VH-VL binders against e9q3c1r45to238. Designs and how they scored, part 2

Target 1, 194 residues: e9q3c1r45to238
Amino acid sequence: EPDELRRRESDTLLSWILTRDSWGNQWQAAWVTALNYEAEKRGGPLRLSFQKDPRPQSLQLTVEKVSSVVKSTQEKVVICHVVGETLQFLVSAGPASATGSECQLYDVHLSPFHLKVEFHMEEKREDIQIRWSFTHVPETAIKIQPQAPGEKQALGVNMLSEALEDLFKHLVNAASPSVFLSTKPTQVKEAQSL
Below, E stands for the ipSAE of ESMFold2; O stands for the ipSAE of OpenDDE; V2 stands for 0.75 times the mean of E and O plus 0.25 times the DockQ between their complexes.

## First folded at step 1 (VH-VL)

Design D9 (framework fv_dupilumab)
Fold by ESMFold2-Fast, scan of step 1:
Structure D9 (fold): chain C 194 residues (1-194), chain A 123 residues (1-123), chain B 112 residues (1-112)
Amino acid sequence: as target 1 above (194 residues)
Amino acid sequence: EVQLVESGGGLEQPGGSLRLSCAGSGFTFSNYAMTWVRQAPGKGLEWVSSISGSGGSTYYADSVKGRFTISRDNSKNTLYLQMNSLRAEDTAVYYCAKHLGYSSSWYPEFDYWGQGTTVTVSS
Amino acid sequence: DIVMTQSPLSLPVTPGEPASISCRSSQSLLHSSGYNYLDWYLQKSGQSPQLLIYLGSNRASGVPDRFSGSGSGTDFTLKISRVEAEDVGFYYCMQALQTPYTFGQGTKLEIK
């Protein structure tokens, strides 16, 4: 649905993608997948596991600059630098030696954020690959809040927030979420026969 | 930590105007959509209006559309409701509320509410 | 507009007993994302409303686990497994699927 997003004026590819009903779910899933990949790869004494957030996140992006590169007669890449107000993640954090009852759930908000978004297009393909990454992790306003105390033990918020902030910055800077979107014509269901 | 404090309510005649304010503290005000909800004496809750975190999107109940204007000043952490052409049926306690999700009236789980400010419109 | 209907309107309960409040919507609140856009609020006498449950079944921060939400589509239930004196007040469901956001008429939970 989101009726609110559909009220926006838009005539660009980026805006079209962002106002699609499926985009929010694909955006969130791509972030969760990429961040968990980086978290598992990194290791260390603190374990982060990113989860699907049951609270939908709205995206309000502003395009700062656009460029394009024709890489061959069959491949074109469009690069957009975008800024947004807030990215929200749901993350479980705890000691690497333990899972479940020793982990606590946190809301992590990153504000503002800046992304490099790449649209990879190939002649004769019916999809566009969209890949994005942080151009620079903001040095401002990373807010980490526990949703509730852990079942077993509450941790020192300040100490854990510092460790989580450092790890989160590392993980988001390393993550490279990607999705493939169909470029086939829009389909509309209408009464076509009596 | 999170606090919302409303002001600006009072007594007004039909056709008059009032401006309500809601001062937020304890959270990054610009990151959250905000809402006004009212409650007539002895009645239930009625959604009035919502505004996105940036102020770029606003939404209204049909009963107030064209008469009320929701706005915000993020530099002052303050939400406003300008109420014009007041009617007796606008008599209510007006609550401001913070959205749980960021930056959209699409995600209207209201996790914190102000104390309410009373608006009375004489018939 | 989506119409929200609650039952019962008045619910007297003995302390320590369970309580159940029903909420029905005039159209499905199940979104293509798989979420049910239904929230529950509690308003105690002389106080502002507070969020209890969001997206059908998720407890808000600080809400005791004796509160639970269930249901899908058009039929939803708020359950309190063991009513305490502090639970008295008006309970409202709200659909969050589309504007205008609409509340049920409210259920008054009171102690017998």
Scores: ipSAE 0.000, ipTM 0.447, lowest interface PAE 16.5, mean pLDDT 76

Design R1 (framework fv_rilvegostomig_arm2; at its last look DockQ between E and O 0.02; V2 from the best seeds 0.00; counts 0 for: pae E 9.6 > 2, placed apart)
Fold by ESMFold2-Fast, scan of step 1:
Structure R1 (fold): chain C 194 residues (1-194), chain A 123 residues (1-123), chain B 110 residues (1-110)
Amino acid sequence: as target 1 above (194 residues)
Amino acid sequence: QVQLVESGGGVVQPGRSLRLSCAASGFTFSSYGMHWVRQAPGKGLEWVAVISYDGSNKYYADSVKGRFTISRDNSKNTLYLQMNSLRAEDTAVYYCAKDRYSYGFLPDYFDYWGQGTTVTVSS
Amino acid sequence: QSVLTQPPSASGTPGQRVTISCSGSSSNIGSNTVNWYQQLPGTAPKLLIYSNNQRPSGVPDRFSGSQSGTSASLAISGLQSEDEADYFCAAWDDSLSGWVLGGGTQLTVL
């Protein structure tokens, strides 16, 4: 019975978070975080850095809870589908040896966007640790445009498109980023120099 | 190209045991969760059990909990269902089914199904 | 109780539109997505709709799905003779930690 009650409480909290109007912004951040993690791990001929699109825009993403499973009183997994007509983000790209001045900014547009995500929730030290993983290669059309209006550099777009497709292909095997959600006050400690 | 072939069905008496197998080909078996779903003669579909891609998570329908065990051998691309303490109500065609998404903790839906193997529990 | 409720039968003539309903509860359809499966006579089931309204490759767009509250619907437009089959809805049930399915709807094309 206690396990059932705790499952219901965790489901309610996560469902509330996922159904908020602002969840689309958090979702863009999660997607960008996953891409940056995988890009840093893979390397390759291009240096890539991903950022949320800073321009104000209406997000037409829906988050649908697919299922949830309680593994123990401290462990639970929630599976969600994130779907939308489009997802936009920015990428700074240049040669692997590039410095900031040698990189160019591109606008990336994905359509359609459909991602299955598993949120692993574990209660530790009176706080909830959330980890997520992406469980499939996104099926999407990729549109890439240089950020500078009026002038376009066509050179490198093909190479960037191929790098992004390769990155997406390996996303399902990427390590999951972790986020801590505080449900109870915890002691905050700052690293000390020794 | 995906193929799932069930085997091991037959006629068995109440209280006995039977083990079903599902041989998978045409996809990377070790990357996908798998299900067993059954259908009694002239009736609808009933989900029986699921196993995650690595075998670490398993879930069962209440009607079979404690009697059936789902397992897999990724080196042989084979899914199993061990059925103990069989009852007349377990009479059905048993299908194995593949999840669409790889490496999922919990399989989501059944994108490919086998042809089924018939289990008849009768005296 | 968590068995999803479908009408046992439905019928239509070629070219017409038919809809098949699926009713559940807050622990299944009310909280989780719905899938639909088509079973032609004498064959294994086939995935028709997933995630409430998505179609796998190879499924014609005349098949569509929807969900509202604790209910879901499958719509078939431009009905054809080869659509004669049994249709099943399915959803995860949070209370059971398992899948529940409807009893099936036998669609007859007159």
Scores: ipSAE 0.260, ipTM 0.673, lowest interface PAE 4.0, mean pLDDT 79
Fold by ESMFold2, look of step 2:
Structure R1 (fold): chain C 194 residues (1-194), chain A 123 residues (1-123), chain B 110 residues (1-110)
Amino acid sequence: as target 1 above (194 residues)
Amino acid sequence: QVQLVESGGGVVQPGRSLRLSCAASGFTFSSYGMHWVRQAPGKGLEWVAVISYDGSNKYYADSVKGRFTISRDNSKNTLYLQMNSLRAEDTAVYYCAKDRYSYGFLPDYFDYWGQGTTVTVSS
Amino acid sequence: QSVLTQPPSASGTPGQRVTISCSGSSSNIGSNTVNWYQQLPGTAPKLLIYSNNQRPSGVPDRFSGSQSGTSASLAISGLQSEDEADYFCAAWDDSLSGWVLGGGTQLTVL
């Protein structure tokens, strides 16, 4: 029963990745870097700046589908499609102007979210490259909440929501962010974006 | 309009305890994170602790971890700092500061400060 | 140490441009935004610059901030005698889970 074996292999890899101490930090840093790059490159009516969220975020991922490709005796790629309940970001947003204090910080939640996660393994390496991308799905909802609800808001939530939906749709087609996780317990490589 | 008033400072011997209070007015206290920041005589500023708007998250500088406890009472619009096992190096003016945001540990800024209360730890 | 490094003093004459540096690490300035506080003698600090380069209302445009890599700078153009103060940089540090500040720069207007 090859499908069940493939699913068990992916569950084991997913469990391993979720127990790494710096996974959450490298994951978020890679996304913040990619989002800020795309927001600056695209431009638009709003100034968007994504920030790392220091709040602990424990992703609860459920494996939907798994596939694998053995490239050689020395290279293996395991690809799994996963779903999670909520992914959160922090966004500083305001008018496109370069003056004043119009920018405010917002909590942004994606629920549910779908990922394609690739585990790239090479026999002669001591690390695993983990690459991921969003899978665009219609049921994903974006919830936006200002961080300072008792203060005057410079932007309508609808303007921010439209800008984020456009940005995230573009990122589905962009190069995947990735990290390299060392097999040594105390060393983790910085995130890379392609 | 925003006002922060610290109290509870004084002169104490090393090893003793003090509790500082910060009375807040002019804003919805329960919507914002709050900080303590201190300044030793003739020295720079040192961040001490932060508490989220609802008190659920707290962070401390390494220099005070395990000795100081930040807390808040949103029904009284009051921020607290319980300082135990005081040391000479804790001598400073203690400021409370309002975060612009609810969590107070986001990479941003403090927008309002009190005038401070002085703590002196000496024999 | 995750404490941000600033020169202990700076000086200039009225009308000149002065810069104050702030050096950090990848866990603070390299990953998070920088703010700057001004402290006039005998007073509480006040916010001068936030989000690397943004001015709150009431701060003159002759104050500006920048950030690159693990360093930040505050620039004061058209220096005035009332600018004589202590200046502090601040950033969140991911490794310490807390704010770190510089030791301050005492600016003297000659």
Scores: ipSAE 0.006, ipTM 0.541, lowest interface PAE 9.6, mean pLDDT 78
Fold by OpenDDE, look of step 2:
Structure R1 (fold): chain C 194 residues (1-194), chain A 123 residues (1-123), chain B 110 residues (1-110)
Amino acid sequence: as target 1 above (194 residues)
Amino acid sequence: QVQLVESGGGVVQPGRSLRLSCAASGFTFSSYGMHWVRQAPGKGLEWVAVISYDGSNKYYADSVKGRFTISRDNSKNTLYLQMNSLRAEDTAVYYCAKDRYSYGFLPDYFDYWGQGTTVTVSS
Amino acid sequence: QSVLTQPPSASGTPGQRVTISCSGSSSNIGSNTVNWYQQLPGTAPKLLIYSNNQRPSGVPDRFSGSQSGTSASLAISGLQSEDEADYFCAAWDDSLSGWVLGGGTQLTVL
């Protein structure tokens, strides 16, 4: 019972951290960075560019299965699973040789999504590295929609959509986003804005 | 459902040529890279070659470079493997495999396999 | 002979946990994700694990993958008779610009 209470407290704390606006901003930025990295790494005839969705994302995240591993006297890793309702990205897709004007913009939604989140804590570091990876859930749906509904989706667009879905799913699974949380004291005014 | 059906296997003498085909269905063939993987009798799997979705990019195992040519006809949903200068060590079941990754370079995984076609090179 | 190294054989009793190792180098497992394939006797290979630890639809959760450094591991919990098969690890090799596979592990269920 005491261990369960501690776990619940930890879960609540982690959930709270993950709901902060500052985290949300870093979260999106990290995803975009990681996805773009993977897209570039894999290359191909299509240029993919991930962008933040300008729409406010209500990240309703649930934390579960919190565990801790002491790697050394100076290093501790906390691992948890995070379940979210919807992960949204804006993606520009077009030929690699194309200019920005030749790219089509898509809204990409993943729902629901499951993540493995790792908190890396080191004694001599003034920051905590948070890394996460997508865990495949068969129930995860991927929706890809052109941002401009009015363009007559040529028959080729539907075919492209299937391929894009697979591509995006692959990239999301391969991506390893990370952020750094500063443990430095901040001014109260700054903290209130976080 | 995804289906891959290999054909063209047979018995040939060393130095001869053979062309394998893989008929694909159940997915947008033109959007995915395709692979050949072979398995010698009683041995493990050996990757042979890959071709990008549009055929613009090809890679080969060192063991077949200069002798084998991978190609595709997207209008026919067919993958090919032209095998020249065949050797005894080329004896294997040849599988075609679908790449999971679309429109990109090739390090991903083989999500679907055919049942294979047997190639026997013997004098 | 294979670029990736696997034990040639493994065995276990029903219900047991079995682990199959796969070792490579910095140019393959060290830089790329590992995939695992299952080949039942007399059949074509089937995708078992992708991207180190992801399971395709239809693969039981008793199968799991892990990767660390230049090594990977396939774990099978609650071993069943139907798990008797050959298992192959695979990774892309950046230096070779090609796929490399392990020699395969024959798993026997006793």
Scores: ipSAE 0.023, ipTM 0.646, lowest interface PAE 5.3, mean pLDDT 85
ESMFold2 (binder alone), look of step 2: mean pLDDT 90; pTM 0.913

Design R10 (framework fv_rilvegostomig_arm2)
Fold by ESMFold2-Fast, scan of step 1:
Structure R10 (fold): chain C 194 residues (1-194), chain A 122 residues (1-122), chain B 110 residues (1-110)
Amino acid sequence: as target 1 above (194 residues)
Amino acid sequence: QVQLVESGGGVVQPGRSLRLSCAASGFTFSSYGMHWVRQAPGKGLEWVAVIWYDGSNKYYADSVKGRFTISRDNSKNTLYLQMNSLRAEDTAVYYCARESYGDYTLRAFDIWGQGTTVTVSS
Amino acid sequence: QSVLTQPPSASGTPGQRVTISCSGSSSNIGSNYVNWYQQLPGTAPKLLIYSNNQRPSGVPDRFSGSQSGTSASLAISGLQSEDEADYFCAAWDDSLSAYVLGGGTQLTVL
């Protein structure tokens, strides 16, 4: 079946990527870079700053659908749709004019999450560009938890959580993270920003 | 601790001007969008104007557009409403109100002042 | 046009459930969050519900909000005499670039 062949291609690419030692760090760095770019671009009275989360997280991705394969004599693009259980971020939030004491750290979780993943390969290049974007689905739940205990009991903090959810939805939908991975047998390249 | 106090109301003749002030305390004023809302005697609430946290954007109800000017001085934690060409239908209690914690898209007014009365009569 | 329509009055007896409706359009309730305010005679309004159905800290759980399409409603369960007040719905209106409020509903506890 053509669909079975495309599934095998996407599974091979995902397996190749996931076996790289630095993948988790590149994945997280690409998300943080793209989200911070969108946050700065948007501006506004509420400022979000995404931080590298030092806590270990398990990245479990499953291929839901292989969308399309585009080929030319010199370039190949493989597109697939991937589902993950939980996408987690560490976020500093507060007013744009905030002093340190007005900024709070929050844990933000999306569960489940869907991505459209594009693998760009060119015959003359020794790397593969991987670009992805968030695909909104109705079942995705967003949970925002302040790291400081008791914060949810204050009026302003309760309202801020709702504002955070709305802004976070906008930023995640706008973000377009990407990485470049070397096809050389001895090295992997660091993530590259848009 | 968190409060808004309006002042500057009074009795004025039609066609005159009046400036209202709203003094904020207990929170970082410069981080919040601010609104003016009025209520005519025995009537419901009518939104008047908004100013963003940095003063960059302002919006007005059609009934006051071109006559009223909203402004703020973040160094003094004070919101203003300059009312020109006053009409009898501008007679109301004027409240200042704070938007919920920095998010201008919610437009929820979590803190209100006690109001200042403006009476426009000949 | 950007008017939110509420019934001018509502009534109930202690312990019962009362609902107050609010009707708008696609440019206000259909596109933006609905807030509800409570105003006791001679006092400033108080935020009762924000983001369609959320309660600020200190608001009893017997107050709840809902929104569907271009309409919203406020429900008050276990009605108490102290709930006698004016209730206003409100939302931002994209077409007017203005915050619009309903005419208010005077709730009488019988």
Scores: ipSAE 0.000, ipTM 0.451, lowest interface PAE 17.7, mean pLDDT 78

Design R11 (framework fv_rilvegostomig_arm2)
Fold by ESMFold2-Fast, scan of step 1:
Structure R11 (fold): chain C 194 residues (1-194), chain A 123 residues (1-123), chain B 110 residues (1-110)
Amino acid sequence: as target 1 above (194 residues)
Amino acid sequence: QVQLVESGGGVVQPGRSLRLSCAASGFTFSSYGMHWVRQAPGKGLEWVAVISYDGSNKYYADSVKGRFTISRDNSKNTLYLQMNSLRAEDTAVYYCAKSGYEILTPYYGMDVWGQGTTVTVSS
Amino acid sequence: QSVLTQPPSASGTPGQRVTISCSGSSSNIGSNTVNWYQQLPGTAPKLLIYSNNQRPSGVPDRFSGSQSGTSASLAISGLQSEDEADYFCAAWDDSLSGWVLGGGTQLTVL
């Protein structure tokens, strides 16, 4: 297959998406929705609630590889691998039995990150579905810090820190955020995922 | 209904041992650090010990270090305090208490307390 | 001996604002957040304030906390008779690797 043509197609789609005024909010909202869904589905003793980072974020994505293009008579799927520099979230953590008043806020950073992005298009469909997931979450990519600087951790609790990081990695890997973009200006829908 | 119920207190002679228990209900016991805190008659609160959610980390007040051992059985939702070489100054009401954020902050404040069990060490 | 220093007593009249101080060092209040506990006569302690200034659900907004440097304070506005209790401050101490508490302040509502 002509990889150059496939790469041009995925670059054109990314350019179109990234130039939309609403994309930054849709990107963050899709991640927050998917992560919260996975956290609630998991259940267990700890409640995690993800929130959009209110600070402006750069959404620069570069195409690393075009993995495949599938065509049917009425359906086209473009699959590519992209790399991003930084992804940020706020996460509220507390006991499952508690209300928000008992939760503590943490900064979560992923840098760099690698995604598999799928563009689903149908010949007569007004919406284009964009779905993404991690192809590989780098081990050193995740950094978690408490928002309340006066709240300290016990000395020598490395195993608790690793458990928290593993939980977050699990949720991130399980998340499958998606958005639907219409051919009309600014019409966007957020999809719920497993 | 989140509850902690202490038991095992009593009157003992100096130099003897006593084991306290704390039965937890209404929350996921295995997710939280647990504390023992004591209060001598007419005196203030004194923190005694803490144990992490999985039992891997334990810390003690200097006054009890080497004599007391904190432990837990997550399958039974029960916290223990083994008190050896008891002294008159160990006479107190012993409370068990739950930590708020064991996984993220194992020493975060004690948000749920039991009603206490009394230990009297006779001279 | 208490590691954190509180006044042994405090008093006020109904409707007034009372402040209870708590003094520590760089290894405790200077490095870690402060909790406040309320103990009504004959009862177990209750968490009143955590993380310097946060209230658990069910604690009236008349109670507030603050921290500056190596000191902290608990403020009770609109003082009521049912606020008569012992109040204790607490913080983790890095040097001792354990929780330290103040000696307690007996609040009397005149």
Scores: ipSAE 0.000, ipTM 0.447, lowest interface PAE 16.9, mean pLDDT 77

Design R12 (framework fv_rilvegostomig_arm2)
Fold by ESMFold2-Fast, scan of step 1:
Structure R12 (fold): chain C 194 residues (1-194), chain A 120 residues (1-120), chain B 110 residues (1-110)
Amino acid sequence: as target 1 above (194 residues)
Amino acid sequence: QVQLVESGGGVVQPGRSLRLSCAASGFTFSSYAMHWVRQAPGKGLEWVAVISYDGSNKYYADSVKGRFTISRDNSKNTLYLQMNSLRAEDTAVYYCARDSPWELQYFDYWGQGTTVTVSS
Amino acid sequence: QSVLTQPPSASGTPGQRVTISCSGSSSNIGSNYVNWYQQLPGTAPKLLIYSNNQRPSGVPDRFSGSQSGTSASLAISGLQSEDEADYFCAAWDDSLSGYVLGGGTQLTVL
């Protein structure tokens, strides 16, 4: 049936990207780039700067449903919804006017997370464009904690955490990371320069 | 342009009540904690109260605890201070102030103040 | 009575450097950032220094702050007549669950 064929195609594409040696780094780099773009675009009194974890990461994603498949003579687009267990980010946060001395590092965890993933394929191209966005439902639990938890700046840590959580949720919902994957090996910097 | 405008001050007798308002403009009011700070004639500054960005958390100076209530209406961009059981020692200019984006660090903008005089 | 201790007055001549001290405890200056406010005669207070040593845009670099242990200092270099004002230090106090301020220092430019 059409639905089962769409599911099988999505599972195959997802398995292919997840087994690439560079995927974890490309995935994290795309998120960091998109989140920093939204943070800079938003502006405002709080400045957030997202940083890549220096260690490679492995991600497990599962297809929840396939929403659509669009085909033309030259281009195929597969759209599916995926779920993952945990997203982790390192973020520097502080006032927009702050120097490094006033910025604090936080570990941010999202669990579970749900994404809409789009695979864009052109029959004469050797690359595939993958684009994804966060979905609002089902609800995602957000946990934010200082990277150096023994250091406190003010009693207002609880008040600050709620404001920071709201801002982070806004940025994640606005972000639209993307990456191009090629059958031929490329340097990480080239993949991220899009 | 950030602006804070206080109103509601006046002359009141001891034991009575008064409500102060602070109208905020030029920024996203619902994203900031807000403070009330007062200054008695010829004296220094005294912090009075703070309310979190969503109104869920409030803190008060010991001198006003149980008598004053801080509140906010984010739909109207307005901060309030309800002052009950007023005493002569509450006579002061009352300023509203915006908290730092990195909450409970500093007051980055202040209003011009509104004068409260408690006298017989 | 003020929780943070400042000298009630300070003075200097144009071009001189003056320093205003602020003393507290482990629950305030020892655990939280110190901020300084300038109040010109007849006006509302203005943020002068935040987070121990940071200046808002528009504040000249001749104003500087420092913090060590449970004490803080405001230094004004190249003193000018327009610096004549009251200066207040302030910090959050963990034990009181509130902000505390110093009594203020009246700076006179002779």
Scores: ipSAE 0.000, ipTM 0.471, lowest interface PAE 13.9, mean pLDDT 79

Design R16 (framework fv_rilvegostomig_arm2)
Fold by ESMFold2-Fast, scan of step 1:
Order: sequence, then structure tokens, then C-alpha cells
Structure R16 (fold): chain C 194 residues (1-194), chain A 124 residues (1-124), chain B 110 residues (1-110)
Amino acid sequence: as target 1 above (194 residues)
Amino acid sequence: QVQLVESGGGVVQPGRSLRLSCAASGFTFSDYGMHWVRQAPGKGLEWVAVISYDGSNKYYADSVKGRFTISRDNSKNTLYLQMNSLRAEDTAVYYCARDWGYTSGSYEHLFDYWGQGTTVTVSS
Amino acid sequence: QSVLTQPPSASGTPGQRVTISCSGSSSNIGSNYVNWYQQLPGTAPKLLIYSNNQRPSGVPDRFSGSQSGTSASLAISGLQSEDEADYFCAAWDDSLSGPVLGGGTQLTVL
């Protein structure tokens, strides 16, 4: 019974964290960094550079599964499986031998996407360490569109789709970057703003 | 513009104490964590201590733990380093540095702005 | 005894591409973002790269960063005489609960 109450409290906290506007901005930056890292490491026939999309995006996340592990009296880990409706980003793409002028900018939408998110909490810590990993789902569709429709030498959609799908699959079970979600600075800043 | 100005350095004998100050301007001091980083003559950079935005959390390099105390006064926009039981190996230029400004909810630890430094010489 | 390992020196001629390596472990570079700092002779350090590969305003695009596993690299393309400086990598270390820095690389422009 106490475990049921603890689970409900964890679900509430997790939903609060995931639905914060600040989280969406920070998570998108971390995601872009991870994609660029993997693209550079992997190489291949295409030169890819991922960019944060400056356009407003509504990010709807649904929590599918939550589990908690108590590591010690001072340490807890919450593991969450999350489904997102759409992951949108910008990709500069061109042949591997291309200079910047031969690369073209594309809008990419990944729908739906699945994440495994781990929240590491310590009693005396002011922040929560978040680890995440991308998981593949059979229904995931990749939609690609050139940002400038009049551009010449657009890459074949199939080639770009295959390269992106390959990169996403390599993020599955790969070491993911840690991000830290601060619980106190946000409250202080909001109070000062008012 | 962001400015950090260190003061309080000087020549001091081993075993004595010294307090460094860092005056901050050009940003909301109470929103940022702060660091002390030192550099011995002709050597590389060595991190010394960090303090959270509200002063509630502090971390120290093992080489100074138990001897140095980091503190801050947000009403005065000032960072301090109290250095006790000074040793010859503490001789260095001491820089204060601002931790990366939060976009609330996430952060990365780094030194985005540095002061000019203040020299501490521990000598007989 | 720096926690992160850098070559003590590097050199190049104007117009060349120079790369400076930085090696760490799973508790630092393997888990946390890497920052790079430039220290011109007689001056305070300056933030050059953050979040593995991002440039602050005012840093030329010829400076770039990368990270792979437990290692990171700083690349300087189109090397110029004013790039002669000491370069330091840094990352938070989870086991030490603090930032760790490399020993620095002294770059000489020939």
C-alpha cells in the first residue's frame, strides 16, 4: 500500500517535470547534441549537422510505464517509459565531401517516438540527474521536407531517411548524455520575475 | 556586461590565513553558481571550490577540503574564499568564475566568465 | 596530476588545421558535457567551447569541438598567429563532485 502511494507521488512529480516549458527547451538541446555526436562518430556517405528548431513546438509526452528503485536511504531512481507524439528538428545534409555551400537544410519529423528516462535523485542534492535513451517502435515514421523548396541538388529522400533511421537505431541502448534538472533555481527566478 | 573583480591576494607566511573576495556586476548574481579556480606559476588550471546560487551546496577539491571555505553574500553581489592553514603549494593566481547561467530546469557546469585573478604567494 | 589527459604541447603553421585531444573516463567526459578554455599569454582564461561543440558569441567558427565516448577534441582550422595560447578541456566529474580539468596544451604557431 505504501508503495502504491509512493508510485502515485512519483507519477505526479514526473509528469510535472516532463510538462515544464523549460524542460522542452533543455531536452531538445541535449537531443540535438546527441544526434550530432553520433553522426560525426559514424561517418558515412552523408554529412549531417543537426540544429535546434527555433520555431515553437508543442511537445506532448505520455507516461506509459513507471518503476522505482531505492538504491539506498539517500538515493532513489525512477525509470519511466515515455511516448512522444512528434520529435521535430532541423538537419543540414549533403554529400560527405561537401563544403557548407553544398549542404541543404531539411525539416525532419519523427512520429511517434519512445524514450526510456531515468531520474536519479539524492537526498542532499539540489538537482535531479536525468539519463535517457531512445527506443525504436515499429510505427515510427520519418517525414522529411526541404526548408527552402526552391533549392537545387536536394538529396534523395530515401538516402536521407535511411541515414536518419540508422542514426536513431544507433542511439538505442547507447550511452546517453546526462542532463541535470534543477528544482530550486527555477522557483527563485520565478519569484524574482514577479 | 558581466564583470568579476577579485581582491584580497598578497604575500603570506605558511600556516596563516587569507580571505579573497570577488565582486560581481552586470548580471543577477543570486541566479548563478560560482567557482574559484587557481593557477600556480607556469602550471595549468586547478579547480578549487564551487557554491550554489543560494549558498546551500558547496564542493571542494580534495587538496583544499577542510582548509578552505567558500561563501557568498547575495545582497552584496560578492563571493568569498576563506583560506586557512596556507601551504607553499597554495601559491597561485586565484580566479573567480561564474557557473553557466541556467535556463531553468537543466544545467551544465562550466566557467562562462572569469575575473582577472588575484595573486596569492605563500612564502617564508 | 590532472584528471583529464591532454598533450602538453601542439604546433602548427598559419592556415593549417590543428587538433588537441582530451582523454577522461566514464565519470567525467563519458557522462557530462565537455568545455574548452583558451588562455592567451598573461591573461585570464576565456570560454571557447561549451556543451561539447557549441561556440559562445564572438568565438570564430574555425574553432570546433567534438566528443566520443570518454574522449574529446578541439579542432582549430585556418590557424592564425593570435591562436598561440594554452588550451584546457574540462568536464564535471560525478565521482569527485566537481569540475576536472586537463593539464593544458601549449599551442605554438610557427
Scores: ipSAE 0.000, ipTM 0.427, lowest interface PAE 20.2, mean pLDDT 75

